# Miniprotein binders against q5jf28: the designs that were tried, part 27

Target 1, 318 residues: q5jf28
Amino acid sequence: MERERLIKTVEAILRGAGYRVARLDLKGSCFDLVASRLFLLLFIKATVNIDTITEEQAEDLKRLAKFFKASPLIVGLRSKSGELEEGVVYERFGIYALRPETLYDALLNNELPAVFAERGGLYVRINGELLRELREKHGYSVNELAQLLGVSRKSLLNYERGEQAVSLDVAIQLEEIFDEALAEPIDILRAKVEADLNVKPETPLEREVFERLKKLGLGLVKVKKAPFNAISTEDDIRLLTGIDERKTRSTIKRAEMVAEVGRIVNSGGVFILEKTKAEVVSEVPLIPKESLEEVKDADELIELIDKLKKEIKEKLFS
Below, E stands for the ipSAE of ESMFold2; O stands for the ipSAE of OpenDDE; V2 stands for 0.75 times the mean of E and O plus 0.25 times the DockQ between their complexes.

## First folded at step 15 (miniprotein)

Design o2 (at its last look DockQ between E and O 0.90; V2 from the best seeds 0.80)
Fold by ESMFold2, look of step 15:
Formats: C-alpha cells, sequence, structure tokens
Structure o2 (fold): chain B 318 residues (1-318), chain A 102 residues (1-102)
C-alpha cells in the first residue's frame, strides 16, 4: 500500500518532469524505476525504509549507474531513526537517498537540495573561496568571523579551504551575515558513482554462457539483483542479457521487464536458455545456448537477434 | 483501550488509501489534458495532498508504537487538509476541462 503509493508518486514526478519511465515489479531488484530525459538517466530504488536496502542491491545499482553513466537514487520515507526530512540528502552505500518531496522540488521546481545528513547532524558544503572573499570585503579577520559563528579559528580556515562542510546552523548564519548564496547544491541527477564491475558468474550455466559470449568478443558486466544477469557489450552494442535453464512464467516476466528497461536505456535484450525453441517475448529473443555456437562474433549475434525479431513480427501479421 | 486505538488507526489508513486512489485518478486526468501551464497549479495541490498522506502513514505507525493521542489528532488534521486539497484540485480540474471543451 505505502510502498505502492511511493513508487507511483515517484513515477508521476518523473513523468511530470518529462522523463520516459519504465517500472519494474521484481522482488529484491536493485531498482524499481529507470527514467530518461535527453542527457539524463536515473536508476531509482524506491523503498519506505531506506535501511532495508542490502549491500548486494546497492552494489548492483551502482554497477548499472556506472555502466550506463546514470545517476542512482534511493527514494524513501524513513530510516531506522525515524522519518526522513524533506530537503535533506542521506546516503546509503554511497548512493543518495531522499524523500519524494525532495525529488519533486529538484525535478519540478528546479531546486536541488543542498543539505545532507551525516553523523552529528545536518551539514552544507559551501563555496570556501567565496566565503573568504566575503569575509575580507566585510573587514572580518578569521578570528572575528569564527567568534561570530561560534566556531574555532581552525574550523573557519577549513571552511575557506573547502576542506570541511559547515553545520546547517552555521550555513544559515553565514547567509544572514553576507546576504549571499554560499551553499553548493547536491546534483542528485548527475551523481558520479564508483563500482567494481568485475563480478563472477553465480551458476555453472552462467559461467558457460559468459565464456561463450566472451569468445564472440562481448564484454560482460554481471549483476545479481536485476531482471537480467548481465550486460553484454561491444563498442556501441549493448544487450541486457538474461540466463535461465528453461522458459518459465518468471522468465517471461523478466523478458518483459528487460524490454521495457531496454527502451529507456537504448539497449537490446536477449535471454539465453539451456533448453528452448527460439522465440520472442516482447521484442526480447529467447534463444537456446547452442545458438551461440552458430554465430562467429558479436555482429552476427546482433544480426540473429534482429532477424528473429523481424521473422516473429511477420508471423503475427499472417 | 488498545483495541479502540487500533480501530482508529485502521480508519486513518482506510481513509488515506481512499484519498490516495482519488489522487492518482486526478493526477492521471490532469496529465492527460496535456496542457502543462494550465494544470501546474492543480498538480501542485495534488502533490501536496499526496505528500500529506505519506505523513499520515508515518503518524499511524508511530501511533501503534506510542499510543500518543496527540499523534492521532495530528494525523486526523493532515487527513482533513489532504481532503480539502483534493476537493480544490477536483474543482479546478473540472474548470479547466470546461475551458478546453470550448
Amino acid sequence: as target 1 above (318 residues)
Amino acid sequence: SPEELEKKIEELERKAEELSEEIFRLLEEAYRLGNPELIERVARLIYRALFLLFRVEYLAEELRKKGDPELLKRAEELLREAEKLIEEARRRLEEIKKRLEK
């Protein structure tokens, strides 16, 4: 109920801001929504309590964001400590977390947040060079301004050198004293993320398929918590790649999600199965693993995928 | 009693769900009109109501933990405020629809 309301709210905010959006319904997935607008791409995990996100989910979310040059986001309502504050950015596993109100302000009011939560309270990063210029313009020594703010001389020097964020109270005082915007906004829409893209296959079938794909010249980025098992890539080619032993209801649902995600991230999709007849589900081919032996390289794999999609489309019009 | 409190909490949650369903119907209707400038104020009312409902749900959870009557009063106030916003949004949306039919 509350989680569904949250996801629908985030989806509505994104669509209202002009984003194309795909929504996933996959338990344990590292993201619930992926959204794009021109040069922006967001992967969003929506969860009522942001402390329920697992390390595996967070690492995969960062892997997807790094690979697709997207910004990962957690949108939530609470933490273990209580309700999240609107306008405040939290962090879990190196991923920004915030309330839907904060997302609304960023996307529909063009007001990025500047306040972040850390041990000890709420903080703001400020333009330290501008602070120094303003202090000198107003005739304050470092010691005089530090005394006005109730901070140490050492802290003030660190603020001016950009080495330390200020408390929210100090940020408010500075803007009142100088009547200037000193706060540096947090660009939640273009967050850079670091992730280890070298993840090992989880099953013998995955290992077998990955080795064959590598032989075709494809690079692989393995993920654990998504409707696909990996991203297969060469140059400008990208395939959201699923792997299953056989076609099941779960396989069909995952293929449908791969198709939707693929439209947002401009990537193709494919499922490699140990046992199946070649077919297409929602524009995503399901092919037996032996089909990988029938192609010579990545280009031929893409040709096979395109050919199969075209042939299935023609049959639907028969 | 704890039983009477739980009944009140369940009523808050039922009302919040009913309002949420109306909110998303209104929001979908507003975006369907495809006229961003005309619907901007209506959308703001709808989102404000929606954000209030998230706070009502939080208060309901805290009420189960703490049983504080002040939390109940606050949740009921937020629900009434959300209801007012939804009704105003509905009225303005109907006004916009009439304008566009001309």
Scores: ipSAE 0.781, ipTM 0.918, lowest interface PAE 0.9, mean pLDDT 90
Fold by OpenDDE base, look of step 15:
Structure o2 (fold): chain B 318 residues (1-318), chain A 102 residues (1-102)
Amino acid sequence: as target 1 above (318 residues)
Amino acid sequence: SPEELEKKIEELERKAEELSEEIFRLLEEAYRLGNPELIERVARLIYRALFLLFRVEYLAEELRKKGDPELLKRAEELLREAEKLIEEARRRLEEIKKRLEK
């Protein structure tokens, strides 16, 4: 119940902020929500305890975020250490994690968090140039200000260079001394993450399909923890690609999710099956793998997909 | 008794669920009105209530672990605050509807 409430809360916040949102009902997915507004794209994992995310889920979440130039986020309530604090950014596997309140403030109040948690302490990044200017303007030497703050001369010089984060207590003291905001906001909406895009296919069928799609000119990004198995790409073409042995109830549900996600990330969807008749589920074609032999390139594959969508619309209205 | 404590925890969890369902109904109703400026004020109250309910659930879990009666008192206080915010949000939403129907 609590997880479902958390997802509904995050969905409501995103919708309230004017995002287009797709929600996934897929257990074990690396994301539960995808949201788009203007030039911002978010992939969100919602989990009550942020320490329950697996490394595999986090790597896929970062992979999707990197590929789509999106920000990955974890939204949660607690960690192993206790409740998450409001206005504090946490991190798991290089992904920002925060409370629904912090997301609400960022999206609806335009208030980005400045405080982050590291190694059981709270820290901020400060404008080091501004700190130096303020120090010099007030006539403090590096030694005098360092002594006043209870920090080393080396630490203060590292703060002024932006090379070291400041403890929250020292940041508060600095803002009190200078009567000026020094804390730099954390742009959680534009988080840059690194990810390996070169993940190998896991099954014999995925290998066969990947080799055929590569022969058509498509680049492939394998994803493990999503309703699709890969992203197929060539220039402006992006296909959320499902791969399955046969049509199951799971295939249908994943195709429905792929349609919804595809609308948010401006990408088509296709499912390639070892054994199926050509059909369309929620505007997502299910095609036999043999259909990939009938096309020469990615453009002919898109034409085949579009033809199948059209033929089914005509049959529904006939 | 431990049994009385568990019953109180279950009651907190049940009330938090019931109020959460009401909150989501009020949010859906607010969004259907389609007026962003009017919705914002109501939505702020609703979200604040929803966030209090997450704290109530956390306190209920901590109460189950620690058995500290002060956690129960705090959870009940937050629950009452959430109920007041929901009531205020409902009232404001009804006032907005009456204005949009005119």
Scores: ipSAE 0.748, ipTM 0.910, lowest interface PAE 0.7, mean pLDDT 91
ESMFold2 (binder alone), look of step 15: mean pLDDT 81; pTM 0.786

Design o3 (at its last look DockQ between E and O 0.25; V2 from the best seeds 0.00; counts 0 for: pae O 2.5 > 1.5)
Fold by OpenDDE base, look of step 15:
Structure o3 (fold): chain B 318 residues (1-318), chain A 102 residues (1-102)
Amino acid sequence: as target 1 above (318 residues)
Amino acid sequence: SPEELEKKIEELERKAEELSEEIFRLLEEAYRLGNPELIERVAKLIYRAMFLLFRVEYLAEELRKKGDPELLKKAEELLREAEKLIEEARRLLEEIKKRLEK
């Protein structure tokens, strides 16, 4: 399967599940899809081989997910070790990776995967308290049950404490012995990730723009592998912020993508350029950096953005 | 024979591709109609079909690797199910168009 077909399939799964979806046509982006439904927000990297994601892409994907309180996902078909299995959660750089089928089951069938791959084996997390209760109810000592499962006493005690994952084979044996589901589902739709939000600007222009936006009261989250260069934020205000030296065909395409993503993540978009006339591309203002000197605070910047959007809308309908 | 199996795999892949292209045309058409409720109904059928076609292709690739005839039967079953969903989606779109032209 090609990457394009994989992305289309994942888009279809998300839309079929009732998500609003924006798709990015940006090579090297940390995400290819963003999807929202009710209180769920997903940033999805689609890649045929999950081992092709770079650390930089993964870090940006986690930054976006942390900032927007979203779940990051990698959707793929294979790894370096072989094909991904259905119903199995993999991990790359602290991001869950899974097959489209596994995503389908989670979104459309409400079947969350319980099996995860680690160190070349399959494991599950079990309800350790339930395991203890069942062991005691059936009259097994820790030693007797550990011996029956072929595990150490220490391992069984760690299972009962929830401190250690159980091999899939041992989990199956436990469920067979007790005739009860012990495997804890992995909530791939609400994955919590850690990320450093304090990434420094990479260019002199980004540094200048960032310092000016900070003086306006805006917090900034630098993103490297997205159609925007940063997220600018103050309270409830969120701006997907592009920064370019000049308007190019790439600027236009990224502004279009920022508009689409912005609709999904309930965020505005702006591009700040070193040299441009004020204009709007796909509802995204392109403003010269000098316009940031004309505003006093973030509210005046938002007013400027909204004014530019309105003026262009009036010109298009006049 | 291995040659007969490969021809069947190629036919599955070809049909899955053709149906995938049709799905995208139907999706674009659904979006152009601009009715959210109708788009949702058509989209649900199309997205289910897309997922089935994805599984058909995966089974075709696995069939090429393993040569298991049961994979072929399963792929053919899923393909037929996808065809039905696409046909239902097409009919629904045609009914919608006829309602909008009135």
Scores: ipSAE 0.085, ipTM 0.529, lowest interface PAE 2.5, mean pLDDT 88
Fold by ESMFold2, look of step 15:
Structure o3 (fold): chain B 318 residues (1-318), chain A 102 residues (1-102)
Amino acid sequence: as target 1 above (318 residues)
Amino acid sequence: SPEELEKKIEELERKAEELSEEIFRLLEEAYRLGNPELIERVAKLIYRAMFLLFRVEYLAEELRKKGDPELLKKAEELLREAEKLIEEARRLLEEIKKRLEK
């Protein structure tokens, strides 16, 4: 299967570049891989056709990226228009999309892409100040260089002011004329995205749990397309928070994924269930919602979580 | 014939999957040695082969849509190139392993 091969390739590139990686197997998730190295954090959706990503998935991917100060990426092979070109950055819903070759070059050859796709073709942002310096140094007037490039005088002035990207053809001509690198790379590893973090709870149970967590001093960032329902946070505390009526096979699989994601993003995990006995799945406590009434603040919740993890591990090892 | 074309497309896809499995085995084997600088050239060959296989898959999809015999020829050429890269990577990896045994 082509998608499985794509995900494995991306995972291999990341691990080869020294990233710690967690992979999800969750249908409809907003990401397939999360990876970290030093202070770099990436959330990656891997899709063969980048146009299959839904707006809901993209918004959640951006919410996670914004919250964790991570770079969201789509890695794919084609779009509705055909095969993606290597070395070209595409954009869907404000998220960079690119081929695995482009990711490989960025991470293993330390060569960030500079070309992006937009309506009308391929473009490059250039160092406009350097362009002006090079033009003047080589004795070209604005009109002379514009004529040589086949662009208007106004366009050339906009390029020099940094107000407009150049077409790829123009970028190539400029580098041939001046024998100098003018292209500004696209930092796909530190992309900044906008996201609306105010998403309503989806169920009455979710609403109840969110209100209880807020009373403990935790902020909530709701997500819809992830193995968890929200991120609970206060200061340095971060909990990947799942919510279910009861423990099911799905709950167990999601808790396992939460544990793996949590190790990469340095966050704890917890599932709040309406009906359960307290237990631990892969370092992630599953607790009844009533346990939230037994603690006074976020610090005590963390203490409860840690205590449960120790007690359950001791039972398993005894 | 349409039936002969579909059989060739299926063969391309089967070979691409088989080669991809070998690619991941070789890559794991190379990284198991624990020295990224030593295996750098092996890894480059392996990734180049993987990227060619993605193009083979794309051409197979286009071939189903268009039936263009030039697309089949191109896909077969890329597949053979990937095979050669994998063979070279395997040979180089075995040379590296022998060096480390000494």
Scores: ipSAE 0.769, ipTM 0.913, lowest interface PAE 0.9, mean pLDDT 90
ESMFold2 (binder alone), look of step 15: mean pLDDT 82; pTM 0.786

Design o4 (at its last look DockQ between E and O 0.29; V2 from the best seeds 0.00; counts 0 for: pae O 3.6 > 1.5, SAP 73.5 > 70)
Fold by OpenDDE base, look of step 15:
Structure o4 (fold): chain B 318 residues (1-318), chain A 102 residues (1-102)
Amino acid sequence: as target 1 above (318 residues)
Amino acid sequence: SPEELAKKIEELERKAEELSEEIFRLLEEAYRLGNPELIERVARLIYRALFLLFRVEYLAEELLKKGDPELLKRAEELLREAEKLIEEARRRLEEIKKRLEK
């Protein structure tokens, strides 16, 4: 399968599950899809080989996920070690990675995967309290059950405490012994990730714009691998912020993508340029950096953005 | 023969690709119409068909590695099921178009 077909397949799965979806046509982006349904927000990197994701992409994907209270996902087909298995959760840089089939089952069948891959083996998390209760109910000592499973006493005690994952083979054997499901599903749709939100601007222009936006009261989250350069935020206000020296064909395309993403993540978009006339591209204002000197606070910046959107809408319908 | 198996795999892959292209055309058309009814009636069939075709391709790749005739039979079954879903999606899409033109 080609990358394009993979993205289209994942998009179809998400839409079929009733998600609103925006797709990015941006090579090297940390995500290819963003999807929202009710209280679920997903940022998805689609890649045929999950080992092609860079650490920088993964860190940005986690930043977006943390900031938006979303789940990051990698959807792929293979790794360096071989094909990904259906129903198995992999991990790259603290991000769950899975096949489209596994995503399909989770979204459409409400079947969350329980098996995860670690260190070249398959493992499951089990309900440790339930395991203890079942062991005691059946009259097994810790030593007897550990011996029956071929594990150490320490390992079994760690399983009962939920401190250690169980090998898939031992998990199957436990479920067979007790005739009860012990496997804990992995909630891939609500994955919590840690990320550093305090990334510094990379260019002199980004530094200048960031310092000005901070003076307006805005918090800033730098993103490197997205159609925008930062997220600007104050209270309920969120702006997907592009920063460029000049308007290019790339600026236009990124503004279009920012508009689409913004609709999914309930966020506005703005591009701040070193040299431009004020204009709007796909409902995203392009403003000169000097316009930031004309506003006093974030509210006045939003008013300026909304005014520009309105003026252009009036010109298009007049 | 191994040669006959290879030829059947190529035919499966080719047919899966052709059907995938058709699905994508139907999907793009459904999106262009922007109608919620299209999403409900057509998109479900389309994503199920895409999923089946994805499994067909995976089975074809596994068949190349293992040469198991049972994988071929399974792939052919899934392909036939995908064809039915695509045809139903196409039919429903055409019915919706005819309603939007009235």
Scores: ipSAE 0.041, ipTM 0.475, lowest interface PAE 3.6, mean pLDDT 87
Fold by ESMFold2, look of step 15:
Structure o4 (fold): chain B 318 residues (1-318), chain A 102 residues (1-102)
Amino acid sequence: as target 1 above (318 residues)
Amino acid sequence: SPEELAKKIEELERKAEELSEEIFRLLEEAYRLGNPELIERVARLIYRALFLLFRVEYLAEELLKKGDPELLKRAEELLREAEKLIEEARRRLEEIKKRLEK
């Protein structure tokens, strides 16, 4: 309905801006869309009410963004306080949240937002060096300009040093006084986030598989709210890694999503199952956990994955 | 009166959904032409309409809570504006398609 319309809108904006896009259909996932263009990578959670995002979803979204050097983003329409405003950046759990109109302006009109919401109202970060230069050019002392703006001398000095954001009203007054653009845009397309990448396995099978992967020299970044359970990594190797007891319809759908995400983030995919025959779903191998005993290191695991994909392809063609 | 309000809200939502379906058909058609400069103005009209529909949905929700006749009038105005934008977008897209055929 409204959520579907929102996701389709975001997808359309991204594609219109030249992004390659993968869309997920996974309930409770930390993201709905992943998109790339040249050196830009976005993980996007689309939700009508941004307050419905859980801490677990947000932490996983930040983990993916940190690992892939991507920008996480929430696109929504309202909060518990009401409708989100166009051109205003909100925040949930350290992740920028904004309306689809604001995303449209950033991507299709090359106009990044500058206004952000915090407790107490709307704020703007300004170019403090330029403010000082304009103040001096117009002959104002710090005290004189502070008095005109209705702020303290200390606040004005903090503005000029880049140490404090101004209220939206003050930003408008500054534009009126100096007739110059002072607002610093918010880089929603290259946001950097903090995340704890050391998350423990959720099940005994995950623990067993993680230990085997670690013995092969792979590092692991565990996620809870994605079509895969972890990212397995070593040097330039990146594997979106799923773990299940056996192949189910859900396993197949998750593997298909892993394949699509992998194309966007330039990563391989694999599912490690307790019970299965070796198989490939959409370029993603499903292998039994015993296969991890048959390889000596990460390079051999990649060779096994590539070999399985080639063997299945050859079987299908002749 | 409450039953009349519920009926009007349902009609708003139905019309918004019809326009939404048309919007995405037009966007897909426009992007399939593969020329961003040619479709720029058409896409702008389509997105403006789409954004108005999000506001219509919000106003419909507020109508259920408040029953304010001014909210109903505003929602109907936005819906009519979205309809006009889509008709203009459709017309311009047909003009572009004719130009490309020649």
Scores: ipSAE 0.794, ipTM 0.925, lowest interface PAE 0.8, mean pLDDT 90
ESMFold2 (binder alone), look of step 15: mean pLDDT 78; pTM 0.756

Design o5 (at its last look DockQ between E and O 0.50; V2 from the best seeds 0.00; counts 0 for: pae O 3.0 > 1.5)
Fold by ESMFold2, look of step 15:
Structure o5 (fold): chain B 318 residues (1-318), chain A 102 residues (1-102)
Amino acid sequence: as target 1 above (318 residues)
Amino acid sequence: SPEELEKKIEELERKAEELSEEIFRLLEEAYRLGNPELIERVAKLIYRALFLLFRVEYLAEELRKKGDPELLKRAEELLREAEKLIEEARRMLEEIKKRLEK
């Protein structure tokens, strides 16, 4: 299938570029891959048609990216208007969207894109200071160059001051006139994003667990479209936190995904269940919610988590 | 003939899927060698083929909507080019493996 092929392609590009990668198999998730290399962290949603990403998915993707200081990306093949163009950056819900060819060029050819799609066509941001220098060196007044390009004097001044992007056609003309690279690349690997982190619990159990975690001193960043329900955090503590009524096959699969994601984002994982005996799945503890009453603060919760993980290791090696 | 056209589209998609499976096998094999410099050219051919297959899938979708014979011809051309790239990549990968065997 086309979507599975797309996800595998993105994974291959990332691994070929030296990234550590976790790939999710979770329908409706806000991301399909998370990848890290040195100081770079990417959360990627892969979708054939970029217009099918929902607002909830996009907001959660941005929440994860903001919290982890990562770059969110949508990698896709087409939009409602047709096939996406190679080398062009699109935007949905404030998240960059691009073809796998563009990702390949960025990661394996060290060629960041510079062209972006906006209302009205394709645009490029240019080095306005260099433009002014080149114009003056070539003896053009602002009026003369504006007339040559077919733009207003005000637009040209805005280009030089860095206040306005140029159309792709104007960018091409400028580079032909001055024989210099003026285009500013788009840093898709370090995109910064804003997100509303004020999200309410989805269920009564979730509300109960969040209130108890807050009493332990943990902050919470709720997400709806991920293998976990929230990120529990205090200072250096980060826990990918799942919540379920009981252990099911879905719970086990999500814990396995939490373990893999946690390795990439350097975070622990835990699942809080309404009804269960304490156990560990892929180094992610599953604990009953009453265990939260048995600890007094975040440090003791971490000690409980570490103790459970150590106990399973000792059983495996005894 | 709508029935004849759909049959041709299904053949395009079947072949694209077969080539895709070979592509990922070749990529896995190439990366398993663990030498990025040796496999760089092979990987480039494989990714070019993979990107062409995404184009074939798009053309198949458009062909279902429009029934344009030029779209079919274009899709078949891209598929043949992808096959050639895969064959060249396989040949080069085998050459690299043989060289590493000494």
Scores: ipSAE 0.792, ipTM 0.923, lowest interface PAE 0.8, mean pLDDT 90
Fold by OpenDDE base, look of step 15:
Formats: C-alpha cells, structure tokens, sequence
Structure o5 (fold): chain B 318 residues (1-318), chain A 102 residues (1-102)
C-alpha cells in the first residue's frame, strides 16, 4: 500500500465514524489528517513505515495535540522490525502508532486495543486492584501466584500496584486462571502527550512577526512542520498563522490548507508577509507585516481580518 | 514457470490497484451525496475491501519472494471477496441516488 492509499483509507475510516476531516497535501507535515467529532480531536500522521517519522515531526504533532487538547496518532502498516499487528499499539516519540484496522475497531466498533508493543515484546496493563482481589479470592499467596505465572514476587506486586505492565503471555494466563478480563484498554482517542509550547522562531522575519504579535497581546506557539508557522492565541481567539517573505504558489496552497484545518479546529487563519498587498486566499487573509503596526491589540487584528474577509465577499458577489 | 508466476503477480497487483481506485471513486461519490448514514455504511464496506486489497498486495509480494502457489490461491480468494464488497458499496450508492432523485 502506498502512502496516498493509506491516507485515503484513514480518511475513509474517520469519515465513516462520523468525523469531520481535513486532509493535508503537504510533504513533510507532522500531520496528514485532522479530524473532529463531538469532544474528540485527532491529529493523524499517516506513514507506511512508522519509523520514518522524524523527531521534529513528532514534537510538532505532540505540540499541536497538546495545544488543541487533541490526541496525536501515527497510522501505519509496518516498522523496521516488520508488519504492525492488528489490535497492537506501538509507540514512536511518545505517540501511539497503530494499523488502520486498529483505528477502525476503536472508532467504529468501540473496541479499544489493550495490547502494546515494547522492546520487541507484547504487553498489557492489568487492573492491579482486580488482580489482587482475584488472587485473594482464589486463596493464592503472592508467592504461589508468582510461581504459577513464572514471574518474580516483585513483578507480581508491581502488577497489583499498576506500576508494571504484564507480558501478553502472562496476561492470557491470568485471564485463564481467573476466567475474567484483566487487560485495560488503551484509550488511543484521548492520548495525553507532553510537549514544549515555547519553541523560538527560526527566521529573522518570524522573530519580527512574533515580537509584534506579542506586543498585540497574542501568545505564540511555533510549529515547524505544518502549513502554518505558528498558532497565535488570546483567550478564545486562535489563529493559524503563516509567515512568508512573499506570496508564492506555496503560500496559496498553505493558505488553502489552513482554511480547511481551521474549520476542523475552530480556528481562524492569517498569513503575514514581509511584502504583499492585503488580499484573501480561500478565506485566509494575506496581510503585510506593516498592517500589524496599524492595530493596537489582538481584537483590532481580528477586526482587520474580518473586514478583509467581508470586503472580498462583497467583491465576489458584486 | 517463473515468468508465468511473475505475470500472475503483476495481474494481482494491477487488479488490486484498479479496485482501490474504484473504491476511492465510490468514496468520493458517497461524500458528495453528503448523507452521514450512507457515508458510514459505505465506509464500512470500503474499509473491509481496502484491507483485503492490502492483504492481496502483501501476498503478491510474499509470492514473489517465496514462489508458493498457495499464496497465489489465497490472494485470488481475497481479491474476489474485495470485488463483492465493492459491488455491494456501488449498489448502495445507486439505491441512494435513486432515492434522492425522487
């Protein structure tokens, strides 16, 4: 399966599950799909080999996920070690990675995976309290059950405390001994990730624009591997912010993508250019950086953006 | 012969690609109709079909490596199952179009 076919498959799964989906056609982006349904927001990197994701992409993906209170996911088919298994959660850079099939089951069948891969083995998390209760109910000492499972006393105590994952083979053996499901499902749809939101601008133009936007009261989250360069935020206001020296075909394409993504993440879009005339591309204003000197605060910037959007609608319908 | 085997592998890969393209056309059509219930139903069929086609491609690659005739037979079975799911998805879309035109 090619990357394009994988992305289309994942898009189909998400839409079939009733998600609103925006797709990005941006090579090297930290995400290829963004999807929203009710209170769930997903940023998805689709890659045939999950080991092709770069640390920089993963960091940006986690940064977006943290900022938007979304879950990051990698959807793929294989790793360096071989094909990914169905129902198994992998991890790259603290991001869950899984097959399209595993995503389908989670979204459409409400079947969350319980098995995860670590260090070349398969593991599960066990309800440790339930394990203790079952052990005591059946009259096993910690030593007796540990010996029966072929694990150390310390390992069994760590399982009962929820401090250690159990090998899949030991988990199966526990479920067979007690005739009860012990494996805890992995909520891949509500993954919590940590990310540094305080990334510095990389270019002189980005530094200039960032300092100006900060003077307007906006907080800034730099993103490197997206169709936008930053997220600008003040209270409930969120702007997917592109920064370019000049209008190019790439600027237009990224503005289109920003419009689509913005609809999914309930965020506006703006491109700030070193040299441009004020215009709107796919409902995304392109403004010269000098326009930031004409506004006093973030509210006036939003008013400027909204005015530009209205003026173009009037010109298109006149 | 090895040459006859390669031709059969190429034919499996070609058919899997053609069917995948058809699936995506059907998916795009389902989305254009804008019916969420339809999209869900068609997407379930499409997903199953795409998974089968992925397995066909995997089996074709394994067949190229190992030359095991049983892999060919299994790939052909999965391909036929995918074709049935695609035809079901097509019929569902046609039925809904006919309902929207009324």
Amino acid sequence: as target 1 above (318 residues)
Amino acid sequence: SPEELEKKIEELERKAEELSEEIFRLLEEAYRLGNPELIERVAKLIYRALFLLFRVEYLAEELRKKGDPELLKRAEELLREAEKLIEEARRMLEEIKKRLEK
Scores: ipSAE 0.140, ipTM 0.557, lowest interface PAE 3.0, mean pLDDT 88
ESMFold2 (binder alone), look of step 15: mean pLDDT 83; pTM 0.800

